# VHH binders against Protein LURP-one-related 7: the designs that were tried, part 6

Target 1, 182 residues: Protein LURP-one-related 7, of Arabidopsis thaliana (Mouse-ear cress) (q8gwl2)
Amino acid sequence: MADSETPYHPDPEDLRRIPVDLFASKKLPGLSSGDLGFADSSEHLVFILRKSSSSLKSLLDSSGVPLFSISRLHNGVWELHKGDVEKRKDLVLTVKRTSKRFSKTESEVSFAGESSENLVIKGVPFQKSCTIYSQDSIVAQTSLMYKLRQIYVGRSKFRLTIFPGSIDHSLVVAMVAIFLQG
Key: E = the ipSAE of ESMFold2; O = the ipSAE of OpenDDE; V2 = 0.75 times the mean of E and O plus 0.25 times the DockQ between their complexes.

## First folded at step 1 (VHH)

Design k8 (framework vhh_8k46_1; at its last look DockQ between E and O 0.37; V2 from the best seeds 0.00; counts 0 for: pae E 7.4 > 2)
Fold by ESMFold2-Fast, scan of step 1:
Structure k8 (fold): chain B 182 residues (1-182), chain A 123 residues (1-123)
Amino acid sequence: as target 1 above (182 residues)
Amino acid sequence: AVQLQASGGGFVQPGGSLRLSCAASGFTFDYYAMGWFRQAPGKEREFVSAISSSGGSTYYADSVKGRFTISRDNSKNTVYLQMNSLRAEDTATYYCAATDEYGLGWYDEYDYWGQGTQVTVSS
């Protein structure tokens, strides 16, 4: 069925004051088969990640409107482009894997046409472990509420905590979705 | 209709090798990550190995790392598990399963499951 939830528009003052938790699951109301959903603490769907091909994904809002496309160019290299209906597809950022040691992965995020400050993502994609750094500050972090080896009863597989800051939540979700692909 | 057909199990002595195959039909195979799980009598089903949709990333349980190798052939819609240096503790029914890239490592995130193939390692 159609998602009747209000589109996700957090108050800008709240983005500066309190962390926001989103919960990721494949088994949320409003998802199509194969979708990965991100829901708020009230289980309201906020973002949808949809696979279009082996190398192309889309990040949608709760109403199914495209926000971004994610393209895998080479092993370890991804691009994020805007999905604006009135403009050409604009490059937003590039994610490049800088190291992989066993299960541990590090990547850098470069914004197109913006400051020279790159973000760094570190974690273990297989375990849904991901932390995004802006210099010495944490932008966002995924956390397992349950251990990977356990079969758990519940709707969310990992929690994404977005810390107060200036980076748009949809971009944070896109970066996490890119990194957790492995 | 979605089908995953596991095969290649059997009886083998400790130190021996077996190759398991899982043939898939009824879905777009190269869109899905594939995993192998096993279940011994009286035990919970446990993760063994997984491979991404492209084959570019592979994952292994610590108990099988260095002994087992997962691979896939997207042109044949088949995933394989090469099992070397088999031990009595590897005795189990082995299941293949399909999920998206975000379901890797989580048993309850796998969308499609095959019928098991029995592997017995005994002297």
Scores: ipSAE 0.188, ipTM 0.558, lowest interface PAE 4.6, mean pLDDT 81
Fold by OpenDDE, look of step 2:
Structure k8 (fold): chain B 182 residues (1-182), chain A 123 residues (1-123)
Amino acid sequence: as target 1 above (182 residues)
Amino acid sequence: AVQLQASGGGFVQPGGSLRLSCAASGFTFDYYAMGWFRQAPGKEREFVSAISSSGGSTYYADSVKGRFTISRDNSKNTVYLQMNSLRAEDTATYYCAATDEYGLGWYDEYDYWGQGTQVTVSS
């Protein structure tokens, strides 16, 4: 088990060509209780999702530096802002649930600013399963690890596969986190 | 100390109803999703229902959909399970549990567990 505290830094060129897998778990080395961690294949933490309240979360890098804050509005819309929950900066994107049929949920992601990019997330939050779409292309997908024939893996652990694209991985993680929360 | 105290179990005839309650203390209740699990003799503990911290989302096992309703009152730090149209197969010890919502549906990811309350459905 690589005890290396070295954060995962993928080669930008590789990110353009090869899907990246992150493994989400509450039980990861170096992870504080109550946090959700995203680790690489070597179990190195890459991102940490920290809950501050039922409607407020922080996405941190592996060193604990806040990258984004996640907040829920009264109307049920989720917002992602740059920076810490205490010092929120610019709005980055919003996530709005557009459909819920049985266990299947669809949400729309709207980026702030002049970006016309819209994403759709579809899946079953309870099953930690979702797919992020950009039009007809897949941006990212989650899958429960126990379904991947992983032995001795917690059933709630899931793999996040991020496909090559222009969207920052931290944003993908944030969107997934927003979508998969109850 | 964290405490989850379940109540409301008992004997009921098939087709009858029960309402379980679970009173929570020792942690910030509204930060946690709450779940109900059950375990019958000789069987594994299984997921029954869960409710998000905000109460905005509810989840049910297929076996109880349409019959059970989970709810919560954050002002009372209590989660409820209304069980209608009870069947013999619903006989089990029911457990209340708390999680941070990222382990919903999976007992091994819940942080806190209460004592069980027995539900017996029999004619």
Scores: ipSAE 0.292, ipTM 0.636, lowest interface PAE 2.2, mean pLDDT 87
Fold by ESMFold2, look of step 2:
Structure k8 (fold): chain B 182 residues (1-182), chain A 123 residues (1-123)
Amino acid sequence: as target 1 above (182 residues)
Amino acid sequence: AVQLQASGGGFVQPGGSLRLSCAASGFTFDYYAMGWFRQAPGKEREFVSAISSSGGSTYYADSVKGRFTISRDNSKNTVYLQMNSLRAEDTATYYCAATDEYGLGWYDEYDYWGQGTQVTVSS
């Protein structure tokens, strides 16, 4: 009774059958200054990436509820924990850069627990280029949405396409955010 | 508080050289990519150069490639811009900036900005 105004969100089971596009930008409606927003094709915010301090970021849902905390260790490894930056819970995954040749970068995602599934992320962070692989399959990939027609550059954004599969979209978004830090 | 203090500007003849410095404080410098931007009066701010947090990747606007060199010293929390073969078109206020996100060519991706230092090339 108290939650009758919840905005429409597609049923996760329906989403498993088609690829999902999210559109990343710092200029989306309702977004606080300094945040990076991920919106659906109707421009409704789905996720918010918020810097909580110089060393920590939060991935939030559309209502601003913390989903994950993202932190970089001094050895360069990234950790993703459930919960907010103040009350971090279980470790979910780590991301470690395994190769960098010129502008091309490769990173490995390791899930916590007994999962044998490790993912590989390949791309060029400078170009906001990122593809996430599970062995032979593509889990997600980014594409640039703007055209560079002048020397000076305005705000940029990119599209994230998440292909049907078993990996939560919030985890995919977190992995992309980590990788594009370079 | 985050501070970026650019220095090393001045007056120079065409063909001359200057070295700009930008001292950073108030954040973990080696987590941040650094950039140099410039703005002449009445013109839009434009990208000059950027360097990754480790210093392993550098980027330049076409107008300065081959003449300018960006570098950083993470032990001194300082980024530098060596400017050689200066031209009248290089006259501008030069700003250093920092970002912890991928945005090494886009000014609206930089979170922190310095006050700038004036470079004037006399011809």
Scores: ipSAE 0.026, ipTM 0.365, lowest interface PAE 7.4, mean pLDDT 78
ESMFold2 (binder alone), look of step 2: mean pLDDT 80; pTM 0.805

Design k9 (framework vhh_8k46_1)
Fold by ESMFold2-Fast, scan of step 1:
Order: C-alpha cells, then structure tokens, then sequence
Structure k9 (fold): chain B 182 residues (1-182), chain A 125 residues (1-125)
C-alpha cells in the first residue's frame, strides 16, 4: 500500500459540526524565512505558504510537501494548480477580481469544470479582512488579531475561521492566501 | 458531467477479499471527489469510504476501518475499493458516487451528484 498520509486530517465530524480556527503568522516554529504558516488552536503547524515571487506562491503541508501552486496572471486572474510550480498538474480553481472600490475588493472563485460551485470572496485585503461565501452561506472568514502587548495586528498575523461544511481546508487556505496576499 | 460504472463484485467466503473498481467516463474525473456507498436488502444506503479529488485524503466508516482501502488512479479515471477480511455484514450492492472537488468529504449520499449502477457483493459460507 502506498503511503497516502498527510499531517493534517481534521476529524470529518468536526468539519460538519463546529467551526475550525487556524492562525496565520510568520513567527511559528518550523518555518523558513519569509514563509507564512497556518497553525491550529494547539499551535500545531498545518500549512505553509511559500513565496517564490510577488506573483508565484506555493501552499505546502506541514512537512514541506507541495499541495498547490498559486500564480497570478497579468489580467488580474489567479490560478490554483495541483502540486508545485515545477511539477504542477491540473488546474483546480481560478480566482478573478470582479470589483474593487477604494480598498474594498470582491472576487469570484470558479472551480475547474464546475461553474455551479462558484464562490464569492469579499473584503479588504490590506486589513486581512476576507469572507468567503457559497450562495447565502459563509464558508470562511478572517479577522484581525490583536497582540496582547500591543493594540495592533502584527503584519501577517490573523485568524481564519472555517465554518462547518464540505470544502477542504487546504482549498479554503489557498483561496484566502490568494485574496489577502495577492 | 461524469458517468460511473462499478464492477468487481461477486461471491466470497467470510475472511476473503474482493477489489471493486469504479470507471468514470467524462473529461473532469480528476476534479471530482469520489465515494463508495452500499445498500443491503431492506436497509438504507450507507457510507463506506471517500477519497478527495487529489487522493491526499481518505475517509472510512467505522465498520470498515482497517479492512477496506480506497484509492484512485486519475490517469485511468478509476477509483478502487480493496476489501479485506470480509464479513457477512458486508453483503450489499456497492455504489460509487462522485461530487465536484472543493466540496471535500461528505458521508451524506444526497450530496453526491453522480452515481454508478452498482455491483453486488455477497459474503456467505
């Protein structure tokens, strides 16, 4: 049998019953310089966002194995592909900015082959504000985190709440990374 | 859209093994999460196992954990269910089902969009 284990396997019952919080920070143990990490409520690192350039990023599992590559096209469209940029596979989804008024941004997510599953992301990227909608339901949202010793959000420090549902957490994290990190 | 054909069922004695296959036709198989469900005579359809569109995550009903293994080969548009240590209680028609990726795991049959015809598994001495 092939090893199909990944470090992050959330309880399937929890995906349907309770919201899951992930915490984004550049200061988590186990990160390489420049990486943005996503940790669970126990501070266990579960995902790593690695920047190759301003328009090219990779989402990795906690062991550094590439899950997705994120690329920005010159027309303001982002694509998520399976695997790393060197070994990229299938197109998974496309994120297209549909509206920008001052700092407020709206984007649409289209899954490859399944247009009826389009999602909408709304928020203010520079404030780490992001809400992902499926029809009239909230899939996920980010919120500001205040440092205990400062009344400020530290750079890329924010909370991501994923609401009960059937969308894989790695895809939610990738969509948030695309929307907020640009 | 995708069409599914399940195969590999048959008669087997308790403790035996069978491997089920679900062949998909359609251009978007690799974008679909896949599940196996079963229905015994006179019972409701129940969840058996699921695999994410990428193959990186697998899920199992408690009754089959440690005995069944789900896998997929996207180059062959096929998902497999390896069934070991079969019991009389595993006797059922087995169905494969598909849902678009991005929807992740679900144990609810009603959330799967596409279904195969099914393949019969009978475990009897």
Amino acid sequence: as target 1 above (182 residues)
Amino acid sequence: AVQLQASGGGFVQPGGSLRLSCAASGRTFSSYAMGWFRQAPGKEREFVSAISWSGGSTYYADSVKGRFTISRDNSKNTVYLQMNSLRAEDTATYYCAARPYGLGYTWSASEYDYWGQGTQVTVSS
Scores: ipSAE 0.013, ipTM 0.324, lowest interface PAE 7.6, mean pLDDT 78

Design s1 (framework vhh_7sr4_2)
Fold by ESMFold2-Fast, scan of step 1:
Structure s1 (fold): chain B 182 residues (1-182), chain A 120 residues (1-120)
Amino acid sequence: as target 1 above (182 residues)
Amino acid sequence: EVKLVESGGGLVQPGGSLRLSCAASGSTFSDYAMGWYRQTPGKQRDLVADITSGGSTKYGDSVKGRFTISRDNTKNTVYLQMNSLKPEDTAVYYCAAEWDSGYYDEYDYWGQGTQVTVSS
């Protein structure tokens, strides 16, 4: 199996010094029907979000290899596990919604283990609007893409900006997917 | 894949009624949660009403008792019946669809919007 015993860890040689943009769309080359793809600024597919049901999703790399399984518990909490749906091993994080459905949505992210710092996600999922906070610092944010001075709305098309930091891009994408996709 | 097409918007006097329709094409409609949202210029988009695949409904506080959301799975259509319309209901109304209802409600597909103007 390709499962690692160690949760995702930022590369010590990671030179992320500037924000990185990923573009989310259901209409990217290489996607299966229903998949949401995340592409870089050169339109190269980087991640694939696959929805198996309302309570079960997977985040895959560009070649279709599972990175994480995403599951919703009966109490409404989302769990992210390393690996695919059948072979998931390590709990990485949980996401719990804390705000009302009619107002701006707020969720809390708790990392597995002795988690000393929780993250907070705030936004309006219906508008593909999301900002991830670590204390007062922004980790990432999403926004709808503009087309001819109009906001493009349809097929989950939006931009994700990841700010310089130590959190792996795959984990940021997974958190955004949980917050925006259900 | 789902495509949403809205109809039924227009100009109406205060106290009047309109019925908006949203026709879906593509994937199985009955498996989708459907919603209506509205946006006024310069403001964020607000939830008006939603209906799950199982038929459960929720409404925004400003429209409760006046608006009714319903769906017809045989016609792949969701409706918004708007009664006792007020000038503050003037907005662009958007139809939205999500594959499977969930605890975190959010919509994968959106229509292009239909203008509703309530003016005397």
Scores: ipSAE 0.000, ipTM 0.157, lowest interface PAE 13.5, mean pLDDT 76

Design s10 (framework vhh_7sr4_2)
Fold by ESMFold2-Fast, scan of step 1:
Parts: structure tokens; sequence; C-alpha cells
Structure s10 (fold): chain B 182 residues (1-182), chain A 120 residues (1-120)
């Protein structure tokens, strides 16, 4: 949204022009036991979620290099830091659960160091259902594979669709992983 | 080790009722959801119904209003009450347990299945 005649209101630029689908499963080629993988449509691993403990997880790239450390502070509050557990320094964001009624959950994402607007995540973690909102725009959403046809495969298998925008895919994956953990 | 054992399947006439039970013989965490799925030959498994640890339920469109899922957490058992059965409900019914969150093992558990046949 911008006026092309006004230098102070440039058109939004987004280098990601089309939605990207990632598929989450713990039964992908290249995973270690207990890992959750995120793969493209050809089943090539893009990200790996690895558990160190109930309160500490890592998001890794396809080569096993740590991108983020995910820490649970207390019930319903999580922090994302850059790097691995030992090299962790920069807080990236905090996710706080703001509402839980029945299976429905809402969380708020606050970015560190920026005056950025908070994101909102809404969904039903039990159904691997999650939608990330930035104001009126959808950043990403998850769905169980085959859910649109009312066919379900195990609950550890789901699709993540990332819509065109400025947020890194690794950060979207981390936010989804945090939300679905509780 | 978690084992799920289904019971209550059988042959019934259209319009009849059956109650399926699924008992866990191992440990299932309080955060585990329980569900029933069904499969006919040559097709993928369909969700019939599921229920989370707090009692919130979801149903497949084809069974909504006819089937009721419930659970007894003290017995680690989930039930499916099937009313107004139709020939198209004929399938193998599977019990499943899965974590509500991505925490811990990321592990789904499945039973061996129980046959339900609705004659016409």
Amino acid sequence: as target 1 above (182 residues)
Amino acid sequence: EVKLVESGGGLVQPGGSLRLSCAASGSIFSEYAMGWYRQTPGKQRDLVADIDSGGSTKYGDSVKGRFTISRDNTKNTVYLQMNSLKPEDTAVYYCAAYPEWLDSGYEDYWGQGTQVTVSS
C-alpha cells in the first residue's frame, strides 16, 4: 500500500512473490529420532526442530546448523534467541499465550529491539491448526494434510503455508513450532 | 510401552448402534488427545472423531450428529458411540493417541483396528 508519487510512501517491496508450502513430519528422510522436519514438496529437508529438553529446543537448517534456540520461561511463555544454546546472545522475539478456551489458543509475538507491531497467532494446537496474523494480513497458516477432504494422517504431519511477506521463513517456522508446543 | 486395544466392533443392521472402546495398556500423558479413524479398502483413513484431554471434540461431517466420542482419563479409555448406522459406515475403525502439542516425543500411537460391518 503506497502512493507512487510520494517519496515517503514507497510501494511495499517483497522479494517473495508466491506462497511457499512446507510439510512437517517426523518421518522424513535425513531426520534423527525425535526430530521434526520441515520439507519442501519434494521431501527435501529445509528445517529441523530438535528437542534438548521439555523447555529447550533448537531450530536447525537442512545441514544441521543451529539457527535459533527456543526456551520456555514458564507456562505459556517462550523466547527465541539467535544461534545455538551455548552461543545464544540476541533475543529475537517472545511468544506469550494470551488466551486458552477449550482447545482454542491465542498467542502474541513481541519482537525484541524494534518498535515493530506485535503479531497474533490463533489456532487449535491439538489439530496442528495455526494462523499468524500481522494486522489484517495472514503471514502463515498450518493445516493437517488432507484436512480439506476430511482425511487425516497422524497428528505429527501437517502443512505450513507461508504467504508473501518480509518475515524470514526460518522465523515463521520457529513461531509455529513455539505455538504448537504449548 | 503404549498399546491401544480396540473392542466393540461387529456386524449390525442399518439403523443399529455399536459402542467402540479403546483401552491404553501403557502410559499416556494427560496432554494426549484420543481419536477414532476409519478406513475402507482402497481409500485413505478418515477422521471419524477426536477428543482432547480437556474434552473438546471434533467430528467428520459424515458422522456429525450420529456418533459421539467420549473419554475416561482414569481408565485411559476412549469410546465411540455409533448410532443410526448406515452401510457406508462399514470400515475398519482405528483408535489413535497423539500429543496435543509438539512437545516431548512427537509420537502418535495406533491400535490394530476393529471391523464394523453394516449389512443392507
Scores: ipSAE 0.012, ipTM 0.390, lowest interface PAE 7.6, mean pLDDT 78

Design s2 (framework vhh_7sr4_2)
Fold by ESMFold2-Fast, scan of step 1:
Structure s2 (fold): chain B 182 residues (1-182), chain A 121 residues (1-121)
Amino acid sequence: as target 1 above (182 residues)
Amino acid sequence: EVKLVESGGGLVQPGGSLRLSCAASGFTFSSYAMGWYRQTPGKQRDLVADITSGGDTKYGDSVKGRFTISRDNTKNTVYLQMNSLKPEDTAVYYCAADYEYGWGDEYFDYWGQGTQVTVSS
């Protein structure tokens, strides 16, 4: 009954044992026009990416509660802040695109606060390919589920696999959204 | 409405030349990186060449020195000049556009329908 109000809370033991798959599409039940949704393997919507302007997006939970705001800066840098676009709080991370080519795009993720190791995102956004690395370990990876046959409409669906680790799934989703949309 | 239309493909003998064109409409062409990809049956699409809005080029290792990518922002067109063609260049060639300045309008890049290139003796 409260499907739209149930937040995504994965079991902490499962986060450390097995990969988790999320499925991204603009054509998921419960989405507004223009939204990009992420659903679990049971087809339940867990995260919503919503556009506020050309430079501002919000990542929401399944209940429509803002988790993060994403802002694009002039130097090709994106910032992720806690909260919504009007009442944003502390900076969480910065994504900086370091290389952009059709064969290879690279971005660097820097966490705010005390010194944490940077993450690296590599892939080909137009193929919906994206791998997030922590040193030599894979944090997450995308794979295209549908062929680009409908090139004028952008109706591609892709799978996001999050590997066991300590990084919150909402942050992984935000990093993937920034990389593939920038 | 965004549209990419490839032309110039066909049958050519080994050692021959072809020039592919990709006519773009429905977006600010000068703000986009443009590229050519090719696909052989049963394989993933591979980069042939790309060109940034600033004119910087990159080539796949197998075509470097033989192919040249260029663009004409006045005509909203990207070109691929293919010289010294080999049988292994036989593939469907796709034109692609990628927005360089942050957020795109849609959550995707743009692709053409593809044009067949066959190199046969």
Scores: ipSAE 0.000, ipTM 0.212, lowest interface PAE 11.4, mean pLDDT 78

Design s3 (framework vhh_7sr4_2)
Fold by ESMFold2-Fast, scan of step 1:
Structure s3 (fold): chain B 182 residues (1-182), chain A 121 residues (1-121)
Amino acid sequence: as target 1 above (182 residues)
Amino acid sequence: EVKLVESGGGLVQPGGSLRLSCAASGFTFDDYAMGWYRQTPGKQRDLVADIYSGGSTKYGDSVKGRFTISRDNTKNTVYLQMNSLKPEDTAVYYCARDTYYDSSGWYFDYWGQGTQVTVSS
């Protein structure tokens, strides 16, 4: 067996645990004016970010049903609550900016009601640059979308890559929205 | 075209050493932070090490004291020196242009194709 000329090691892992790309744009079909939409690779709308003010936003599903309310407190901390008004007492997570060095920004995510480890978000918000870390593992990352070597450049478009893991995609999208808008 | 090309991966015994290199082209290398990431099947990509444009470094907890990241701006190359390798270090290692850069300009994230590191007796 050790003399095998071609090593054989089948991968028993589920190969369908692959990164998922979502594409953010203000010009997706089905959006209302001012909305930011998140679509899958087949251009199907998955999430809608609706801005009510600089300190109040909502994350909706593709049908316009509220998933989360996003609000900025007087102390500058952002809070994510389940979308029902009665469930604003049911805090999901908080995002606090912990450092800023020139354009480089870091924020900490704290989950409510659990002994879960905090997440760290790092990037340059004005450039739509964002990486979410769980300790040393990447949870998600954003990048601006351009058609290189073409005349058209879409400054309002970016890609969100969500890496395999247990965190719901809606929470990842909400964290990215908070970081890039804060 | 932005291009990152990794080299230096291979098979090594536990306790051994490898040096990975990443040759970068198509952008102003000195303006960008560079990183090494690794991925095993079924897991998220883990940060191994970052080196910022100013030279400061950050390491993943599992590799602190064993791995060293460095850069040569004259050669547009970032390196990862891996010492005291363990079976748990077995992964595909990716070079990345990190999101942290000091110049005004358009953000692009790029990864190389990856290089396999296998630590096995």
Scores: ipSAE 0.000, ipTM 0.102, lowest interface PAE 18.1, mean pLDDT 75

Design s4 (framework vhh_7sr4_2)
Fold by ESMFold2-Fast, scan of step 1:
Structure s4 (fold): chain B 182 residues (1-182), chain A 121 residues (1-121)
Amino acid sequence: as target 1 above (182 residues)
Amino acid sequence: EVKLVESGGGLVQPGGSLRLSCAASGSIFSDYAMGWYRQTPGKQRDLVADITSGGSTKYGDSVKGRFTISRDNTKNTVYLQMNSLKPEDTAVYYCAKEEYDFWSGDYFDYWGQGTQVTVSS
């Protein structure tokens, strides 16, 4: 048998018709120490978030191939570029925090390429609370994971639900990761 | 990277007031919790007050009703207004920035160098 894991490629019909759940955890099978993984409902690793420094992270596919570099600039601005940290390619999007005097944090997502519609992310990063909006429609939402008899919730364990739409799942994961970093 | 610079300490008589300021640079001030801690020689640092990014506050039991923590996100500064000072408030006061590390699931603290507050007649 061909016994190789393939990179995550969602069916176009899945993007159009049904929500997709990904589960974020540091304790997923196939992760390296320090990595945060995103797995499907069958615990198959789909994406890996890797920290290079406080201001520099990478989003990788299940095989460890870099998809995006995530860099923090100044005054709340994060940039997402295609490729790895040494071979950065085109700017994909920018995330800027807009929070003011409220417990709820808000960020704006601006896509590279003029005339693209901006997204808005709202939530409380400490609580793993995050909802991504596109023109009053929900793109994705996070929620904490609980076990039936557990009083304590793991600080890095949460569910990400991606609703049917046209935005790549890798971009949704990257936006959530940027927002929840603080 | 993150620099915290405290000011406003000094010598005051019991019942007096002081306002401490902490200027933060090199990070996104408005997104993070800020706090004031104090330390006397030979003891661990004790929480005086903290304030979340959203403005929620918490105070140590010994200072409730006397001290007020506040923040100005436009100036990247956190303040501690200290009223009705007592000799037992004598300590070095430290500004701290608490940062949640999403990757480890832990909190990390950045500290200023401290400012001396002495309450003595």
Scores: ipSAE 0.000, ipTM 0.193, lowest interface PAE 12.2, mean pLDDT 76

Design s5 (framework vhh_7sr4_2)
Fold by ESMFold2-Fast, scan of step 1:
Structure s5 (fold): chain B 182 residues (1-182), chain A 120 residues (1-120)
Amino acid sequence: as target 1 above (182 residues)
Amino acid sequence: EVKLVESGGGLVQPGGSLRLSCAASGFTFSDYYMGWYRQTPGKQRDLVADISSGGSTKYGDSVKGRFTISRDNTKNTVYLQMNSLKPEDTAVYYCAADLYGDWESSYDYWGQGTQVTVSS
């Protein structure tokens, strides 16, 4: 659909419906050694990915509070649970690699629960290239080349754009982290 | 303490071959991306090759088709097989380890380097 032009003083609801950019970097204030941070365009830390091993990670909020634990079950199969590694609660989603041809990878996301639709992630993990699809719509996208167009917004190593929608930003970050590492 | 120890460097004639090895200790080797980088005087380190925990590989454009990276998780060792060596391959070669892989030369752990010289 065509975009509408509005004057500078837009409705706050319209501002909440614009795409959101997060930038992934190891070099952000508030990170511990080995952490990967996700910051907004003002370099404010929003999420922290903490690595224990390549098969076990935690996603934390900006205050260091655990939101999710991420565990690899098999090559190409990951689970996301609420809480930290020791206080793990309910299963939230699973990510399963469905296709790998050359460097191109496809994965399917299935949510715990009957009413949720599966998502599809496609890309090239080593190039930090990833697009998350909900049916015909794009949920989020990364690209190393896309990031080069926005060098003025910081020293981050890849950009994650989250498009307007109903999926929680923390879940989008977790899915991207799983896909790019998996 | 994490340690990466490179070996196998040396002097070789153009068209020759060398195999570099990197012995790793102090971390769960099988969980880490392992990479080879090289550096010539006055230049930044460039990616030669990397290999994920799952065995997926990536190569720098200048070495693609000539070099092969591999790993042996039982020996905690990563290898770089270098074939059809050219004078422009002369550099110090560094082994690197990271849980997230290549973030534009931002690997967490580095070896001391091994010199490779290609000259007649």
Scores: ipSAE 0.000, ipTM 0.244, lowest interface PAE 11.1, mean pLDDT 78

Design s6 (framework vhh_7sr4_2)
Fold by ESMFold2-Fast, scan of step 1:
Structure s6 (fold): chain B 182 residues (1-182), chain A 121 residues (1-121)
Amino acid sequence: as target 1 above (182 residues)
Amino acid sequence: EVKLVESGGGLVQPGGSLRLSCAASGFTFSYYAMGWYRQTPGKQRDLVADITSGGSTKYGDSVKGRFTISRDNTKNTVYLQMNSLKPEDTAVYYCATEIDYWGSGEYTDYWGQGTQVTVSS
C-alpha cells in the first residue's frame, strides 16, 4: 500500500552480481523482546531470530513465519531443520565447532546432502566477527558496526555482508546466528 | 604498551578458595573483553572464564558453579574468585585480552605472565 512495500525476494541475477548487506539489531520495528532482527539497507526487516531457550532458536521471515528451527545437541554442535520447533521437517545442515583458541573459533558446516562440500566459519563470536568460507571463496562476513569517531556502537549491532553465490540468504543468516549466538 | 599482570596464586588445600587479580594497562580496559585461561604442563591453554565489556560471562564446563569472573573498570582489573578448589584445578592461570588496533578489525592477543595455582593436601 504505502511506499511500494516490496517483500524480500531477491532477483536471482542480483544474487549472483553484487554483495548484499544486512544489518543485525535488537532495536527494529516489529521485534518482540529478545528478538534479533536482520534488516536491509533501507531498514526493512527481512529476518527475525527468536530465542525459545539457550538451546533452541527459530529463524523467521519478516512476517513472523518460521523458516528454520535451530537446536543445540552438545557443546559446540547445532542442527538446522526446516520449519518451526513443533512442526520440524528435514535436517538442512549441522554446525560443529572444530577449533577454539582463546576467543578465536572455527566451525564446520555439513549439509544433509552428501554431495555438498562443507563450509568453514572462522571468527570471534563475542565480537560479532565471522567469515564463512567455501574453500578459498568468501560466502559471507560479519563485522561490528563502528566508526573511527564512534567507538563500539553496541555489541548487539553488526553488519552481515553476503557475497554473490548459490547459497540462499536465509541459510547464511542461520549459519551466522548459530556461530555468533551458539 | 599493553600489559597484563596477574596476582593471587598460591598453594591451597582441596575445598579451599583463592582470588586471582589481573591488573591491565596500556589500553582502554572498559572497551574490551577479558578472559582467564589455565595451562597444565604438556597441554594447550583452556578457557576458564571470560567477561565481555558489558559484563556477560562464560565459563568452562569444569568450573561452572565454583568460579566467578568479575571486573572493575575503575581499577582496570579483572578478577577470578575460585571456590571449592580441586587437585584438577592445579595449573598456571593466565589473564588475556584481544585488542582491535585503530578499529581495523584486526585483533591481537595479549597474555599475562601467569600465576601458579596448586591444589594439594
Scores: ipSAE 0.000, ipTM 0.102, lowest interface PAE 17.7, mean pLDDT 78

